# VH-VL binders against b7kms5: the designs that were tried, part 299

Target 1, 80 residues: b7kms5
Amino acid sequence: DTFETVRNTIRIESEVDESLRQLCHEERITKETWLEAAYLYLCEKPEELAQVIQLAQERLSQRKAIADYKRAKTMQERFL
Below, E stands for the ipSAE of ESMFold2; O stands for the ipSAE of OpenDDE; V2 stands for 0.75 times the mean of E and O plus 0.25 times the DockQ between their complexes.

## First folded at step 19 (VH-VL)

Design u_27 (framework fv_pozelimab; at its last look DockQ between E and O 0.80; V2 from the best seeds 0.66)
Fold by ESMFold2, look of step 19:
Structure u_27 (fold): chain C 80 residues (1-80), chain A 121 residues (1-121), chain B 107 residues (1-107)
Amino acid sequence: as target 1 above (80 residues)
Amino acid sequence: QVQLQESGPGLVKPSETLSLTCTVSGDSVSSTYWTWIRQPPGKGLEWIGYIYHSGSSYYNPSLKSRATISVDTSKNQFSLKLSSVTAADTAVYYCARIDFYGEELVPFDYWGQGTLVTVSS
Amino acid sequence: AIQMTQSPSSLSASVGDRVTITCRASQGIRNDLGWYQQKPGKAPKLLIYAASSLQKGVPSRFAGRGSGTDFTLTISSLQPEDFATYYCLQYFKYPWTFGQGTKVEIK
């Protein structure tokens, strides 16, 4: 079989990235192979995939709320 | 690609209400702040105010509380109403976006093409 | 409100010339200054934000400088498409205000 790869950029929360980096080091794997394995595993596990999707949605909402708070603060600073 | 398009009557009678709508494509009206700016023929630009989808807003005191901006998330639109208009309100009206690149505020990074509103009997 | 004074009100220049436009604020505005280009019959277009940051898609011949009260927009080599009116905008405090404009015309 031939493998073809795609390069992309992903932003991960610092504490999560640090933990993932340590896991990959300990297990002698890379972040990209971990990501591929996690996705392929979950594709065959509907209940587990649904839980991961829910968590991902919650984290997305949290990131947006933090960004919205910072932007609101910036707009409030322009009164006076 | 973000695009903004103004729509509304080009002619408004004195003392009535000017009403314009901006239709947004390529972005959500819930994503950031939206604004109206006007330019009388042959003159400079005047900022009217902004709206955020939660209701947070600001209006230029020069309009003496005659302006209201509102958001319709279901149609991905925002609107301007300007009450008690006079000939002095004749202008090209632009809708625009106020956005952030990261944490950096970027004012009026995208504009509609503008619509002329004439106030005349 | 913070007044923004542009200078000159108009200028004439030839293709290839270096052009500088000045904008002065009536009080300090840090670097909360934008530059916009407007051609007749068209909407304004953002060129520069944060006094010196180049907007995506804007040619590198445009450069903004300054902080506090004194700001400049420089076009290092004027092109035919650069004949337009230029506006500065302060967005430090509400209401946000534009300068009166500088018209750049062909000589």
Scores: ipSAE 0.574, ipTM 0.878, lowest interface PAE 1.0, mean pLDDT 93
Fold by OpenDDE, look of step 19:
Structure u_27 (fold): chain C 80 residues (1-80), chain A 121 residues (1-121), chain B 107 residues (1-107)
Amino acid sequence: as target 1 above (80 residues)
Amino acid sequence: QVQLQESGPGLVKPSETLSLTCTVSGDSVSSTYWTWIRQPPGKGLEWIGYIYHSGSSYYNPSLKSRATISVDTSKNQFSLKLSSVTAADTAVYYCARIDFYGEELVPFDYWGQGTLVTVSS
Amino acid sequence: AIQMTQSPSSLSASVGDRVTITCRASQGIRNDLGWYQQKPGKAPKLLIYAASSLQKGVPSRFAGRGSGTDFTLTISSLQPEDFATYYCLQYFKYPWTFGQGTKVEIK
């Protein structure tokens, strides 16, 4: 089998990235193949997929809140 | 492809209120800060103020007493009102985006085409 | 308010020339300086932000330098489409303020 890959930039929270990196190193796999495998696994597990999606939505909301705060701080610093 | 477009009356009488709306496409007004800038004919640029989707705003002190910027997230628009206008307020009015790369400001990376507002009796 | 002074107010140059525009702030603004290009009847276009960062899609012949109070915009080899008015902007402190502009005309 042959594969065509698409290059993507993925930004992962530092603590999660470190933990994932360690796991991949121990198991002699890559973050890319881990993500592919995880997604394919979840595609066959609708209940688990729904739980992961909910968790992902919560994490996205947190990222947005943090970004919002950082932007506000940047803008506020210019009052002084 | 982010696009901004100003709309509103091109003629306003002295002492009345100038009212403009900026319609944003290709981006959500909830994503970042938005601003108004004006340019009198043959003159330089003057920053008016900014608005955030939360309602947080700040105005140039030169216009603070007369300027109001608001945002309508449901329409993906933000607006400018300038009260008690005089001939000195005749200008091309631009709406623009204030973007961020992380915490780094990228001011005015996208502009509307501008709309001329003439103050005349 | 922080005053931004551009020099020169206008200049004449030929295609292929190296052009340098200066912007001086009345007080230190770190690297919170932007450069914009404006052609007649058009909205300004962002060229440089953070004093030296080239905006996406802007030709590499444009370069911004400086920090603190003195800043420069350089066009290494002037092209026909570069004849325009250029503005600097400080966004270090409110209110944000523009320079008075520099008109680059054809010689």
Scores: ipSAE 0.646, ipTM 0.924, lowest interface PAE 0.5, mean pLDDT 95
ESMFold2 (binder alone), look of step 19: mean pLDDT 94; pTM 0.957

Design u_28 (framework fv_pozelimab; at its last look DockQ between E and O 0.65; V2 from the best seeds 0.60)
Fold by ESMFold2, look of step 19:
Structure u_28 (fold): chain C 80 residues (1-80), chain A 121 residues (1-121), chain B 107 residues (1-107)
Amino acid sequence: as target 1 above (80 residues)
Amino acid sequence: QVQLQESGPGLVKPSETLSLTCTVSGDSVSSSYWTWIRQPPGKGLEWIGYIYYSGSSYYNPSLKSRATISVDTSKNQFSLKLSSVTAADTAVYYCARVDFYGEELVPFDYWGQGTLVTVSS
Amino acid sequence: AIQMTQSPSSLSASVGDRVTITCRASQKIRNDLGWYQQKPGKAPKLLIYAASSLQKGVPSRFAGRGSGTDFTLTISSLQPEDFATYYCLQYFKYPWTFGQGTKVEIK
């Protein structure tokens, strides 16, 4: 009768989160239903899904580079 | 899961070079900072230095520039060379990982089992 | 180099006792302080990082406190497996340095 759900936690860049929250509020939906709908929609659109995956890979790479930079600075600050 | 294992000769003659290798499994040697630590029998711990695979490094001045740490990414290993050894360099040598949990620095979260190196004629 | 002084150098205690080990730094090190446990013939094991953060898999009877120059490791109820030597480590500035160790013996 009801959907089985899984509780999870995700981290989203603050500006993206604010924009998504505003969209969900205006459309009277939730972040989780938006996420589910976006995924289900893209499953039937291989070329659009590939574009989303490419953007996700670029954002992941950017997050990794920032993390590596911060780690290097943390190790560097311990001189002297 | 992550495992470190030291290997190398257990006996080294004075004035020669001590050479040890640490083999890493369950992690990539390119993904973390790597270090050597030693402990003379019955005594405390002394940090030798670290290396990052791209060449960033630091060595404890107490070693008087005798130590060199290197990385071999193809074998997933890193190594220690300590030149001009004396009896004072007799110790158990450990390899260890320096990691980050998020942005938090976590020193020496995994260690090898240690290998005793004796400097003797 | 920053010197780390541990107190006491050794102690004997009974199972169930509360044990406190102190580590003092020769200058302020913020919270860049780790605690390690070493059993005879084995490598040290990380217990606590960032002065008070408990490493995964370490029993909750171990607790770290302090900041700046004065730090403590407390074992709230000593167990037989806690017989070991304990070391603090400062990692604020290079060279990173350990305290001289505290040997805990169970009566």
Scores: ipSAE 0.545, ipTM 0.878, lowest interface PAE 1.1, mean pLDDT 92
Fold by OpenDDE, look of step 19:
Structure u_28 (fold): chain C 80 residues (1-80), chain A 121 residues (1-121), chain B 107 residues (1-107)
Amino acid sequence: as target 1 above (80 residues)
Amino acid sequence: QVQLQESGPGLVKPSETLSLTCTVSGDSVSSSYWTWIRQPPGKGLEWIGYIYYSGSSYYNPSLKSRATISVDTSKNQFSLKLSSVTAADTAVYYCARVDFYGEELVPFDYWGQGTLVTVSS
Amino acid sequence: AIQMTQSPSSLSASVGDRVTITCRASQKIRNDLGWYQQKPGKAPKLLIYAASSLQKGVPSRFAGRGSGTDFTLTISSLQPEDFATYYCLQYFKYPWTFGQGTKVEIK
């Protein structure tokens, strides 16, 4: 069978990326195939999927908070 | 595609309060800073102030005593109120976005079309 | 407030000409300088930010240079749609302030 791929830019937190990279290297797989496999697995596990979504939402909130802080700092510096 | 649109009365009497609203589409007001800028007929541009979705705001000292900017995240809008207006406040009023590339400011990358407000008795 | 002085206030040029506009700040503003184009009856349009970064969709004939107090906007080959008024903006310190503008007219 053949399949078509789509190019994506994915930005991952550095510590998570490093850990994932090491795992993929040890298992001789790629981050791309890991993500595909993980998603497909979770699609058949509704409770686990819900937990992952909640965790993802929490991480997104943290990213937003950090971004807000950095932006605020940038704006604040212009008072000096 | 981000779009901004000003709305409000085009005529205000002296000593009254100018009130304008900017409606934002294609972007959430919670993701950027939002600003007002005005331009008297045939003259240059004057920065009025900015608002963040958290309510944090700052105004040009020249207008600080009279200007109030507010944000309504539920409507994806932000507004300008300018009290005690005189003929000197006659201008085209623009709303605009202040964006960021990472931590780098990109000021006024999107503008409304502008709305003329005339102060006259 | 930081004063921004543009020169010239106006200029006449022909299609194909190289046009240079200068903006001088009353104090150092690093690279926190933007350039805007405004046509009659229209809102200003961002051309350059961070003194030299070209905004998306802006033709490559526009170029911004400078740091500190002296900045330039250059149009390498003026096109018919480039006749307009141009403004610089400093956003290094509050209040943010614009230059008085430079009107580029057809010769």
Scores: ipSAE 0.634, ipTM 0.912, lowest interface PAE 0.6, mean pLDDT 95
ESMFold2 (binder alone), look of step 19: mean pLDDT 93; pTM 0.951

Design u_29 (framework fv_pozelimab; at its last look DockQ between E and O 0.81; V2 from the best seeds 0.64)
Fold by ESMFold2, look of step 19:
Structure u_29 (fold): chain C 80 residues (1-80), chain A 121 residues (1-121), chain B 107 residues (1-107)
Amino acid sequence: as target 1 above (80 residues)
Amino acid sequence: QVQLQESGPGLVKPSETLSLTCTVSGGSISSSYWTWIRQPPGKGLEWIGYIYYSGSSYYNPSLKSRATISVDTSKNQFSLKLSSVTAADTAVYYCARVDFYGEELVPFDYWGQGTLVTVSS
Amino acid sequence: AIQMTQSPSSLSASVGDRVTITCRASQGIRNDLGWYQQKPGKAPKLLIYAASSLQKGVPSRFAGRGSGTDFTLTISSLQPEDFATYYCLQYFKYPWTFGQGTKVEIK
């Protein structure tokens, strides 16, 4: 009766990743177990989960805007 | 899988406006740059221009401002209008995508099947 | 506009031959060079972008090289399905321009 695992690839901003790696190292856990624990903890806290979702939505919007800006710059540089 | 499909009249009279529509499926028109390219029978390829859904655009000066590309996000379509056509505008017209793989610009990675437009009286 | 000149305009080759097509730009274009294959009656298909990056699903016998003004497309062992016209494209500066094409005929 063990949990099945799934291999996933995620991208995390470098400053956030470094901070998370440091935390996981200090607590002797892995990023995977931290993600699982954070999600399971929040599942039983509807108001806290909603705040995390709002922050995630804000970060998603920021990442999209930055990507769109970089792409526009790349297309703009091709004018003579 | 992104798919592009051209539609529009195959015959246009001289001095009239050529009008084509490209329908995008398997992806959102808001996520890429969209392009028209043409090829006269037995000849090479000519890039007409591009549009981004929010208004950034470019048109090849060889068309002397006769070309207009527009987007309809609600229909997931973009279009080409080419005014004052002559026999020299007879060509196969392709719609195509310009996209980014990460930050790498990738030109014309997907194409429609092409549609022949003949300009003749 | 940047002119792209392909050489040769056409060639005939046998299955298994190594084929090289060149593309020369009228000014430096860095590595903003694509290669496309077009079979009769069909739309062009992207083979290579960024001068040397192989598009997904394209056989490894296709290779692109070069930067600046001189570029090559090589087919290391020509196959019957490689009969086509090949175009280079510069996308460094607007208007983006294609070479005039190279027709590869299998003898």
Scores: ipSAE 0.512, ipTM 0.853, lowest interface PAE 1.4, mean pLDDT 92
Fold by OpenDDE, look of step 19:
Structure u_29 (fold): chain C 80 residues (1-80), chain A 121 residues (1-121), chain B 107 residues (1-107)
Amino acid sequence: as target 1 above (80 residues)
Amino acid sequence: QVQLQESGPGLVKPSETLSLTCTVSGGSISSSYWTWIRQPPGKGLEWIGYIYYSGSSYYNPSLKSRATISVDTSKNQFSLKLSSVTAADTAVYYCARVDFYGEELVPFDYWGQGTLVTVSS
Amino acid sequence: AIQMTQSPSSLSASVGDRVTITCRASQGIRNDLGWYQQKPGKAPKLLIYAASSLQKGVPSRFAGRGSGTDFTLTISSLQPEDFATYYCLQYFKYPWTFGQGTKVEIK
């Protein structure tokens, strides 16, 4: 089989990235192939996929909250 | 490509309230701060104040007693009200975005075209 | 409020000239300084933020330098489209304040 790849910039939470990187190193795979494999696996498991999506939505909400906090802090520092 | 556009009356009588609206398109009004800036004819620029989508706002002390900025996230708009206007409030009024690259502040990377408001009897 | 003083208030230059505009803050503002270009009848345009960061889409002939109280905007080789009024902005402390502007005119 032949395939084309697409360049992506992915930002991962540091603790998750470290854990994932360690796993990939031990298993002699890459984060890219891990993500591809995980997605393909989940595509065949709709209940598990739904759970992952819910978790992803929660994590996105947390990222947004943190971003809002950091922006507010930056703006508040201008009062000091 | 974010776009901003001011709208409102171009003529206001002394002692009345100036009212302008900025409509944001090409992006969400959330996650950024939104500001008003004005420029009297042939003069420099004056920062009026800002508002966040959550409603948090701050004003230039020179205008704090008269200025009110509000936001309507459902319409992707934010507005300026300036009460008790005089001839000194005649100016081109701009709305602009305050953005962030990470935690780096990027002030006024996008502007409206500006709208002239003349205070006259 | 922090006062921003630009110099000169105006200057005349020719195409190809190196142009330098200075902005001085009445107190230290670290690198919280922006530069804007404004042409007649148009809104200001962001050129530089964080004293030296070039805004995307802005030609490399524009450069910002400085920290603390003294800042400079340099146009290495003035182009016809660069004749305009330039403003500095401090956003270190509220209220945010602009310089009075520098008009770059054709000689």
Scores: ipSAE 0.644, ipTM 0.918, lowest interface PAE 0.5, mean pLDDT 95
ESMFold2 (binder alone), look of step 19: mean pLDDT 93; pTM 0.951

Design u_3 (framework fv_pozelimab; at its last fold request DockQ between E and O 0.74; V2 from the best seeds 0.63)
Fold by ESMFold2, look of step 19:
Structure u_3 (fold): chain C 80 residues (1-80), chain A 121 residues (1-121), chain B 107 residues (1-107)
Amino acid sequence: as target 1 above (80 residues)
Amino acid sequence: QVQLQESGPGLVKPSETLSLTCTVSGDSVSSSYWTWIRQPPGKGLEWIGYIYHSGSSYYNPSLKSRATISVDTSKNQFSLKLSSVTAADTAVYYCARIDFYGEELVPFDYWGQGTLVTVSS
Amino acid sequence: AIQMTQSPSSLSASVGDRVTITCRASQGIRNDLGWYQQKPGKAPKLLIYAASSLQKGVPSRFAGRGSGTDFTLTISSLQPEDFATYYCLQYFKYPWTFGQGTKVEIK
């Protein structure tokens, strides 16, 4: 009888977020219902899920590399 | 959540090498910058230097190249070696984390409890 | 190295007092200034980073101000648990350096 939810925060690349916000607004849905629907849809489609996971792994690696670069630059700029 | 704990001998003879280990739990040594800070009894704080797991490091010139910091990712630990010690090296030694909140540098946000190392005959 | 000078070196105050500690840098350090509290027998604890940003879990009676060379830490209403030594830290340029400390004693 109960719809249990968990409150989370996520960080999304700004251009992707803007596009997703526009899509959700046009379709009269929310980001959280879109996320739930996308995941449930992909769970029944193993080839498509694998493609999404591959893209997510690539994006994760790129985001880590960019963050590491910025942090290293910040530490390097503190030399006199 | 994140916890740091120093370990090592509390007594070191003059001219020998001080060796300390910091054990990290609740975080990976590969995810942050790690540092040592010391405090002579009744005195202020002195930063020793930092290490990043990829090998990037800095050492305070006041230590005259006697300090080496290293990382052991398999044990989730980092260490300090300070060579040719004298009585002036008697201090409480702290390990600590240098972190980033987003892109904001946050120095020494978590510290170990500290361990006293006495340099004496 | 950038020298950090704290004023006063010590002070005595009563519970409820407003306490201000000053830290001055020997050159401009932008807002790369942290404040730490150390109680007897314990490790320092981060209070403030980036001159004015309050660390999570630190009571709102602590406030940091300043930029460039002149910085202050203010305790708006001193509590018994605030008996401690306070240190500023510049992290603008290596080597990072602490001030000499300000001991706050409860009268």
Scores: ipSAE 0.576, ipTM 0.884, lowest interface PAE 1.0, mean pLDDT 93
Fold by OpenDDE, look of step 19:
Structure u_3 (fold): chain C 80 residues (1-80), chain A 121 residues (1-121), chain B 107 residues (1-107)
Amino acid sequence: as target 1 above (80 residues)
Amino acid sequence: QVQLQESGPGLVKPSETLSLTCTVSGDSVSSSYWTWIRQPPGKGLEWIGYIYHSGSSYYNPSLKSRATISVDTSKNQFSLKLSSVTAADTAVYYCARIDFYGEELVPFDYWGQGTLVTVSS
Amino acid sequence: AIQMTQSPSSLSASVGDRVTITCRASQGIRNDLGWYQQKPGKAPKLLIYAASSLQKGVPSRFAGRGSGTDFTLTISSLQPEDFATYYCLQYFKYPWTFGQGTKVEIK
């Protein structure tokens, strides 16, 4: 079988990235193949997929909140 | 493809309130800061103030006593009101976006086409 | 308020010329300086932010330099579409303030 790949830029939270990198190193796989495998696995597990999506939504909400805070801080600094 | 468009009366009488609305498309007003800038005919640019979707706002001290900026997230719009206008308030009024690349400010990367408001009896 | 002074107020140049516009702040503004281009009857267009960062889609012939109080916008080879008025903006401290503008005219 042949396949094509798509280049992506993915930013991962540092602690999660470190843990995942360590796992991939120990198992002699890559973060890319791990993500592919994890997604394919979850596609066959609708309940587990729903749980992962919910967790992902919560993490996205947290990222947005942090970003908003940092932006507000940047704007506030210009009063000084 | 972010687009901004100003709307409102092009003629206002002295002592009345200038009222403009900026309609945003291609982006949510909840994702950025939004600003108003004006330019008298044949003259330079003056920053008026900004609004955040939370309602937080700041105004140029030169206009603070008369300017009010508001946001309507349900309509994806933000507005400018300028009270007690005089001939000196005759200008092209622009709405624009204040964006961020991370924590780095990118002021006014998108503008409306501008709308002329003339103060006259 | 921080005053921004541009020089010159106007200049005449030919296609292919190297053009330099200067903006001086009345006090230090670090690198919180933007450059904008405005053509008659049109809204200003962002060229440079953070003193030297080129806005996406802007030709590489435009370059911003400087920090502190002295800043420059350079057009390495002036093109026909570059004849316009240019403004600097400081956004280091409120209120944000523009320079008075520099008109680049055809010689």
Scores: ipSAE 0.640, ipTM 0.917, lowest interface PAE 0.6, mean pLDDT 95
ESMFold2 (binder alone), look of step 19: mean pLDDT 94; pTM 0.956
ESMFold2, fold request of step 20: ipSAE 0.553, 0.561, 0.534; ipTM 0.880, 0.882, 0.873
ESMFold2 (binder alone), fold request of step 20: mean pLDDT 94, 94, 94; pTM 0.958, 0.958, 0.959
OpenDDE, fold request of step 20: ipSAE 0.626, 0.627, 0.623; ipTM 0.911, 0.912, 0.909

Design u_4 (framework fv_pozelimab; at its last look DockQ between E and O 0.57; V2 from the best seeds 0.57)
Fold by OpenDDE, look of step 19:
Structure u_4 (fold): chain C 80 residues (1-80), chain A 121 residues (1-121), chain B 107 residues (1-107)
Amino acid sequence: as target 1 above (80 residues)
Amino acid sequence: QVQLQESGPGLVKPSETLSLTCTVSGDSVSSSYWTWIRQPPGKGLEWIGYIYYSGSSYYNPSLKSRATISVDTSKNQFSLKLSSVTAADTAVYYCARVDFYGSELVPFDYWGQGTLVTVSS
Amino acid sequence: AIQMTQSPSSLSASVGDRVTITCRASQGIRNDLGWYQQKPGKAPKLLIYAASSLQKGVPSRFAGRGSGTDFTLTISSLQPEDFATYYCLQYFKYPWTFGQGTKVEIK
């Protein structure tokens, strides 16, 4: 038995993506169905959902900070 | 799909302040640098300056003393003010996006349609 | 400021022709050079960035080459929709500056 490989439509941190990929492979599910199931589960778990949202917000903030730094650096170099 | 749209008065009197706003859709102003460019009728293009959502900005020295670019993240807009205008400031004014592919700069991949501003008494 | 000099200022060509436009920088700008196409009454459109990278959606007949001070935009086979004015832009150092433009007209 093999799992179905799907094209990612979103960008996921590489370590997380790999870990999730392995889990999906082992459980014969897809990232999409995993996300769907996880969301539905969390919808019934308001406290856990809140925790996940908080974590997601933190990760987003980190991504933005890194991106902002890289962009600023690129633009700053042109003053030299 | 990113879209930019300039808005503001098409006529400004000499010595007054030109004021334009660029409304951005399909992208957050917090994700890129945003710039103004102008083009006098029948002439070439002049870069005015850029703004980042953090407030970081730089202006063309030719206009630095008169130009102010600001950003309003709540409205997903950025604006241009040009003080003490003269006939020489008559031009089509464009807003545009400065994007990045990784560390590679991609200037002006999206433009507004431009808006003509005429300086006349 | 870095001066960008385009040549020629204008040229006449026919559909199917190979067209080459040159842009020269007053100093080295590495590969921080963009090419834009502008049609009458329209905003400029990005064609090439980083001297040779084709912008998404731009036909492959457009090609940018060069590094340092001398750059070229080539249209391998001119199409009817390619008659326009072309501008180069250096964004290596502030202030960013455009070339004066090259008008490609129908012969």
Scores: ipSAE 0.595, ipTM 0.878, lowest interface PAE 0.6, mean pLDDT 95
Fold by ESMFold2, look of step 19:
Structure u_4 (fold): chain C 80 residues (1-80), chain A 121 residues (1-121), chain B 107 residues (1-107)
Amino acid sequence: as target 1 above (80 residues)
Amino acid sequence: QVQLQESGPGLVKPSETLSLTCTVSGDSVSSSYWTWIRQPPGKGLEWIGYIYYSGSSYYNPSLKSRATISVDTSKNQFSLKLSSVTAADTAVYYCARVDFYGSELVPFDYWGQGTLVTVSS
Amino acid sequence: AIQMTQSPSSLSASVGDRVTITCRASQGIRNDLGWYQQKPGKAPKLLIYAASSLQKGVPSRFAGRGSGTDFTLTISSLQPEDFATYYCLQYFKYPWTFGQGTKVEIK
């Protein structure tokens, strides 16, 4: 009878989150409804969905590289 | 769940090389830092060193440059070689993971069960 | 190398007792201090990292405190399964070093 939801936590880069929060405020929507709408829209657009997936893969690789660099610095600082 | 399992000979002759392999499951050997730790029977723990698959390593100077840790990414394994062993190298040898929870360094959050290596003629 | 000294070397206590183990570093190590539990015939198990952060799945009766050179592990209400040897580890500077251990025996 009612719309079922799940609660999730995600980490978003601060600049992207700031921009998304501002957009949602201006459009009087929530981040959750924006995310749902974006996904549902892309499901009907195979070429656009593929482009979003490619960008997501590139961002994932960048996040991993940054994390690896920071972790290497943390391990390096433990030398005398 | 992450699991680590040591394997290798339980008996090594003096002056020869001790060689152990740690098989990693539930994690990629390329995603974390990997280490060996040993414990002589009835005694405390000694950290041997670490390796990261693509570059950095450190070895405890107490081992006088006799230790080498290596990674085989294709088998998801890492190994220890300890050269010129003596009776003082008799110990239970553990492999372990060094990881990060976010930016926080977390030492030895997972351990293998350990394998006893005896150095005797 | 930074030396880690644990006190006491051993202790005996009853179920329900509050037990405190201390670990002292030969120089400041910030909060780069871990606590491990080892039961006979088993590998050590991580209890506490960063001096006071409780590892997932570890009972809340275990608590770590301290920074710099002086650290404690407290078991607020000792349970039969807490019979073990406890080790501290400094991971501030290489080589990383363990304390000599504290054996906790349950009466």
Scores: ipSAE 0.535, ipTM 0.868, lowest interface PAE 1.3, mean pLDDT 92
ESMFold2 (binder alone), look of step 19: mean pLDDT 93; pTM 0.951

